# Designs tried in a protein design chat: VH-VL binders against p04169. Part 10

Target 1, 76 residues: p04169
Amino acid sequence: GLPDGVEDLPKAEDDHAHDYVNDAADTDHARFQEGQLCENCQFWVDYVNGWGYCQHPDFTDVLVRGEGWCSVYAPA

## First folded at step 23 (VH-VL)

Design z22
Fold by ESMFold2, look of step 23:
Structure z22 (fold): chain C 76 residues (1-76), chain A 123 residues (1-123), chain B 111 residues (1-111)
Amino acid sequence: as target 1 above (76 residues)
Amino acid sequence: QVQLVQSGAEVKKPGASVKVSCKASGYTFTNYAMNWVRQAPGQGLEWIGWINPNSGRTKLDQKFKDRVTITVDKSTSTAYMELSSLRSEDTAVYYCARESWDFWSGFDYFDYWGQGTLVTVSS
Amino acid sequence: EIVLTQSPATLSLSPGERATLSCRASQSVSKSGYSYMNWFQQKPGQPPKLLIHGASNLETGVPSRFSGSGSGTDFTLTISSLEPEDFAVYFCQQRYKYPFTFGGGTKVEIK
């Protein structure tokens, strides 16, 4: 679920952790597959306006973009 | 068990091309990137590039951009690396290597390697 | 391109001795507490074998006498007590930025 204080989390920038990108089309990571997005990742918790909370430990300090991607992607 | 079996040794003349194959078995071929690495005699290792077997996307070291093509055949679980305009300095053992990763950390590494294919370029 | 410099080039030791192998990167290969450095062992006529990923994480089946340490630009592979099967060439590899690069190797040979 969404943590207390989620409304105060800053939006992630590209390269926040694990090769994160706010737009999946920008990745050059070998493991990326078409259709993989933060918003269909098992770590995704929807929040607002295309931003969500990633439950992966290295993303607990930011919001991530639903159309983004990172190298710890795991399908829901 | 995971296996990567490469095609046999090749002897080529300068200016020719070579295509090395790497047949994978024992895992879902399309779930893991395949890398190519070479090693000149008595020397270290040099990364050439990778292919994502599902999407066909590739990434190459820039030094090989104009001479290397990496492809896959999903129906036979086989990766290919073709090197053109061969020079004597291309004499090396060419390896395919499967890329695996750690779920939580996202660290990537080569966990299984082919046996290597010696390509000799000489007149 | 990130250059990895391994030293020494050759390490002549006897079984039971401790081996310390260095890998220095031309720029940091660490970010956010993660170090993107791998170590491989290679014996003649064989492909490389992964020993350590992420600077310090031992691969399954690798004996505990192997350990890795370091961060940033300076990394070390340690073999606490050499066994006969440990005489080989060791390579470091960075996966921090493309192109992925390897060090030139350290040959550990029997004295």
Scores: ipSAE 0.613, ipTM 0.902, lowest interface PAE 1.7, mean pLDDT 94
Fold by OpenDDE, fold request of step 24:
Structure z22 (fold): chain C 76 residues (1-76), chain A 123 residues (1-123), chain B 111 residues (1-111)
Amino acid sequence: as target 1 above (76 residues)
Amino acid sequence: QVQLVQSGAEVKKPGASVKVSCKASGYTFTNYAMNWVRQAPGQGLEWIGWINPNSGRTKLDQKFKDRVTITVDKSTSTAYMELSSLRSEDTAVYYCARESWDFWSGFDYFDYWGQGTLVTVSS
Amino acid sequence: EIVLTQSPATLSLSPGERATLSCRASQSVSKSGYSYMNWFQQKPGQPPKLLIHGASNLETGVPSRFSGSGSGTDFTLTISSLEPEDFAVYFCQQRYKYPFTFGGGTKVEIK
């Protein structure tokens, strides 16, 4: 679920961690597969307006974009 | 068991092209990108690029962008690297290397390598 | 590109001795608490073999006498007590950004 204070979290910038990109289309990572997005990642918790909370330890301090991607993507 | 088996040694003239193959087995070919790395005799290692066999996406070192083409045949689990306009300095052992990662940390690395293919360019 | 400089070029030691290999990057290869440096071992006629990833993580199956340390621009591979099979060439590699690059290698040879 969403943590307390989620509304105060800043939006992640590209390269926040693990080669994160706010637009999956921007990645040049070798492991990226088409269709993989934060919003269908195991760590995803939907929040508001296409942004969500990521339960991965390296993203708990930000909001991530549903259409984003990073190298620790795990299918839901 | 993961295995990468490369094609045999090649001898080419300057200006010619060479296509090296790397047949993968022991794992799901499309789940792992394949890198190409070369090593000139007695020298260090030089990364060339990778291909994602599933998506067909590639990334090359810009120095090779005009001469290298990396492809795959998913039906045979084989990756290919073609190098054109060969020159003497292209003489090297060419390796394919599987792109893998640590599932805990997410660090990426080359875990399995082909045995290497010697490409000799000489007039 | 990021240039990796390894030193020394050659390290002559005896079995049982400690080996310390250096890899210096022309710019930092660390970010967000992670260091994107790998170490490989290569023996004649063989492809490189992964030893360390992420600067300090020992690859499965690699003996515990191998260890990696460092961050930013300075990294070290240590072999606590050399075994006969450890005499080989060692390469560092950065995965921080494209193009991926390797150091020139350190040859650990028997004295």
Scores: ipSAE 0.872, ipTM 0.952, lowest interface PAE 0.4, mean pLDDT 97
Fold by ESMFold2, last read:
Structure z22 (fold): chain C 76 residues (1-76), chain A 123 residues (1-123), chain B 111 residues (1-111)
Amino acid sequence: as target 1 above (76 residues)
Amino acid sequence: QVQLVQSGAEVKKPGASVKVSCKASGYTFTNYAMNWVRQAPGQGLEWIGWINPNSGRTKLDQKFKDRVTITVDKSTSTAYMELSSLRSEDTAVYYCARESWDFWSGFDYFDYWGQGTLVTVSS
Amino acid sequence: EIVLTQSPATLSLSPGERATLSCRASQSVSKSGYSYMNWFQQKPGQPPKLLIHGASNLETGVPSRFSGSGSGTDFTLTISSLEPEDFAVYFCQQRYKYPFTFGGGTKVEIK
């Protein structure tokens, strides 16, 4: 679930943490596999308009883009 | 259990090409990037590049961009690095190294290395 | 390209002594509390062996006498009490930005 105060979280910028990108097509990380997105990650909680909350401890201060990716991606 | 077995030593003349193999066993080959690193005699280590064995995506240090090709054969779990237009300064031990990571931190590191392949370039 | 400068080039020490190895990066390799610096040990005729990842995280099976510290541009590998098997060459590696680079090494040799 979504945390209290999620409506006040800022949107993440690229490189927020863990090689995060708002568009998965922009990553050059070795571990990226086509089709991996924040929105199909086990840490994803959907929120609004393609933005969600990432439950990974290092992303609790931002919203992330569903079409994004980061190096701590784990499949749902 | 995890093992990386490299092809044998090579002696080459300047201008030739060499293709070093790295056969992986004991893990799911397509789940881990394979890196290539070289070490000239008595010198430090130099990263060459990686391949994602599942997708075929590669990344190379720019200094090798025009001379190195990294490939895989998924059916034999084998990675290859081909270096062309060999020069005497390419004499080195070439290593393959598996890239692993820590789940929570996302730190990447080389956890298993091949034994190395000596490539000697001499006239 | 991030240049890593290791010092000293050679440490000549006796068993039981403390070894302190420095690695300095030409620009920060840290972000958001994470430092993308690894340490390797290499003995003659062998591939490198990972000791430390992420500046301070000791690999499984590496003795607790090894430790890593530092952030930003300045990193240290410490061997608290040298054993005979610790006489080797040590390399730092950054993985913060491409191309991934290694330091020139510090040789720890028996006095």
Scores: ipSAE 0.658, ipTM 0.910, lowest interface PAE 1.4, mean pLDDT 94
Fold by ESMFold2, last read:
Structure z22 (fold): chain C 76 residues (1-76), chain A 123 residues (1-123), chain B 111 residues (1-111)
Amino acid sequence: as target 1 above (76 residues)
Amino acid sequence: QVQLVQSGAEVKKPGASVKVSCKASGYTFTNYAMNWVRQAPGQGLEWIGWINPNSGRTKLDQKFKDRVTITVDKSTSTAYMELSSLRSEDTAVYYCARESWDFWSGFDYFDYWGQGTLVTVSS
Amino acid sequence: EIVLTQSPATLSLSPGERATLSCRASQSVSKSGYSYMNWFQQKPGQPPKLLIHGASNLETGVPSRFSGSGSGTDFTLTISSLEPEDFAVYFCQQRYKYPFTFGGGTKVEIK
């Protein structure tokens, strides 16, 4: 679920943590596989306009883009 | 048992090419990036690049980008590294290394290595 | 590229002594509390063996006498009580930025 105060969270910038990118196509990480996106990650909670809340501990201070990716991606 | 078995030693002349193979077994080949690292005699380690075996995406150290091609054959679970325009300073043991990672931190590391392939470049 | 400088180049100690190996990066390899530094052991004629990932995380099967510490640019591998099988060369590796780089190594010699 979405945390209290989610409406006040800033949108993540690229390289926020764990090689995060707002567009998965921009990653040069070796483990990236085609089709992996924040929005199909186990940590994803949908929010608004293509942004969501990532439940991974290192992303609790930001919203992440659904089309993004990071190196702690885990499939749903 | 994870195992990486490399092709045998090679002796080459300057200007030739060499292609080293690395056959993987004991795991799902397409789930782990394969890296290539070399070590000149009596010297340290030098990262060459990686390939994602599922997608075919590669990344190379810039110093190798015009001379190295890294490929895979998914059907045989084998990675290849080809180095062209060989020079005497390319004499080294060439290793393949599997890239693993920690689930929470995302740290990547080389957990299994091939036995190494000595490539000797001599006139 | 990030240059890793290991010191000393050679460390000659007796079994039972404490070994302290240094690795200094030319720029920080840490971000958000994570340090992207690995340590490897290499014996003659063998590939490197991973000891520590993420600066301080000991690999399964590596004896507890090995430990890693540090952050930013300064990292240390410690062997608390040197055993005869610890004679080897030790390399640090950073994975913070491409290209991934290794230090030049510290050779640990048992007197």
Scores: ipSAE 0.652, ipTM 0.910, lowest interface PAE 1.5, mean pLDDT 94
Fold by OpenDDE, last read:
Structure z22 (fold): chain C 76 residues (1-76), chain A 123 residues (1-123), chain B 111 residues (1-111)
Amino acid sequence: as target 1 above (76 residues)
Amino acid sequence: QVQLVQSGAEVKKPGASVKVSCKASGYTFTNYAMNWVRQAPGQGLEWIGWINPNSGRTKLDQKFKDRVTITVDKSTSTAYMELSSLRSEDTAVYYCARESWDFWSGFDYFDYWGQGTLVTVSS
Amino acid sequence: EIVLTQSPATLSLSPGERATLSCRASQSVSKSGYSYMNWFQQKPGQPPKLLIHGASNLETGVPSRFSGSGSGTDFTLTISSLEPEDFAVYFCQQRYKYPFTFGGGTKVEIK
């Protein structure tokens, strides 16, 4: 679920961690597979306006974009 | 039981092309990108590029952008590296290396390597 | 590209001695608390073998006498007590950005 204070979290920038990109189309990571997005990642918790909370320890301080991607992606 | 078996040594003239193969077995070929790395005699290692066999996406060192083509044949689980306009400086052992990662840390690395293919370019 | 400089070029030691190998990057290869440096061992006629990933993570099956440390631009591979099979060439590699690059290598030879 969403943590207390989620409304105060800033939006993640590209390269926040693990080669994160706000637009999956921008990645040049070898592991990326088409169709993989934050919004269908097991760590994803939907929040508002296409942004969500990521339960991965390295993203708990930001909001991530549903259409984003990072190298620790795990299918839901 | 992961294995990468490369094609045999090649001898080429300057200006020719060479295509080295790397046959993968013991794992799901499309789940792992494949890298190519070369090593000139007595020298260090030089990364050439990778291919994602599932998507066909490639990434090359810009140094090779005009001369290297990396491809795969999914039906035979084989990756290929073709180098054109060969020059003497291209003489090296060429390796394929599987792109893998640690599932806990998320770091990427080359875990399995082919045995290498010597490509000799001489007039 | 990021240039990796390894030192020394050659390290002559005896079995049982401690080996300390340096790899210096022309720019930082660390971000978000992670260091994108790998270490490989290579013996004659063989491909490189992965030893360390992420600067300090020992690859499965690699003896515990190997260890990696460092961050930013300075990294170290340490062999606490050399075994006869450890005499080889060692390469560092950065995975921070493209193109991936390797150091020139350090040859650990028997004294």
Scores: ipSAE 0.868, ipTM 0.951, lowest interface PAE 0.4, mean pLDDT 97
Fold by ESMFold2, last read:
Structure z22 (fold): chain C 76 residues (1-76), chain A 123 residues (1-123), chain B 111 residues (1-111)
Amino acid sequence: as target 1 above (76 residues)
Amino acid sequence: QVQLVQSGAEVKKPGASVKVSCKASGYTFTNYAMNWVRQAPGQGLEWIGWINPNSGRTKLDQKFKDRVTITVDKSTSTAYMELSSLRSEDTAVYYCARESWDFWSGFDYFDYWGQGTLVTVSS
Amino acid sequence: EIVLTQSPATLSLSPGERATLSCRASQSVSKSGYSYMNWFQQKPGQPPKLLIHGASNLETGVPSRFSGSGSGTDFTLTISSLEPEDFAVYFCQQRYKYPFTFGGGTKVEIK
């Protein structure tokens, strides 16, 4: 679920952690597969206007973009 | 279990091409990137590039971009690396290496290697 | 590209002695508390064998006498008490930025 204070979390920038990108099309990571997005990751919790909360421990300080991707992606 | 079996040694003339194969078994071939690394005799290791076997996407060290082609045949679970315009300094053992990772940290590493293929370029 | 400098080039020791191998990167290979440095062992005529990933994480089946430490630009592989099978060449590798690079190696040889 969404944490207390989610409304105050800043939006992630590219390269926040784990090769994160706000647009999956921008990754050059070897493990990326077409169709993988933050919004279909098991860590995703939807929030507002295409931004969500990533439950992975290294993303607890930011919102991530649903169309993004990172190297700790796991399918839902 | 996991095995990477490479093609046999090759002797080539300068200007020729070589294509090294790496047959994978014991895992789902398309789930792991395959890397190529070379080692000149008595020297250190040099990363050449990788291929994502599912998508066909590749990444090469820029020093090889004009001479190396990395491909796969998904039906035989085999990766290929072709190096063209061979020079004497391309004499090396060429390795394929499977890329694995840690789920939580996302660390990537080469967990299994082929036995190596010696390519000798002699004039 | 990130250059990895290993020292010493050769380390001549006897079984039972402690070996300390250094790897220095030309720029940091760490971000967000993670260090993207791996260590490999290579014996003559064999492919490299992974020992350590992520600077300090021992690979399954590697003896506990091996350990890795360091962050940023300075990394160390330690063999607490050398066994006869440990005489080999050791390479560090960074996977922080493309192209992925290896150090020149440290040869650990019997005195």
Scores: ipSAE 0.640, ipTM 0.908, lowest interface PAE 1.5, mean pLDDT 94

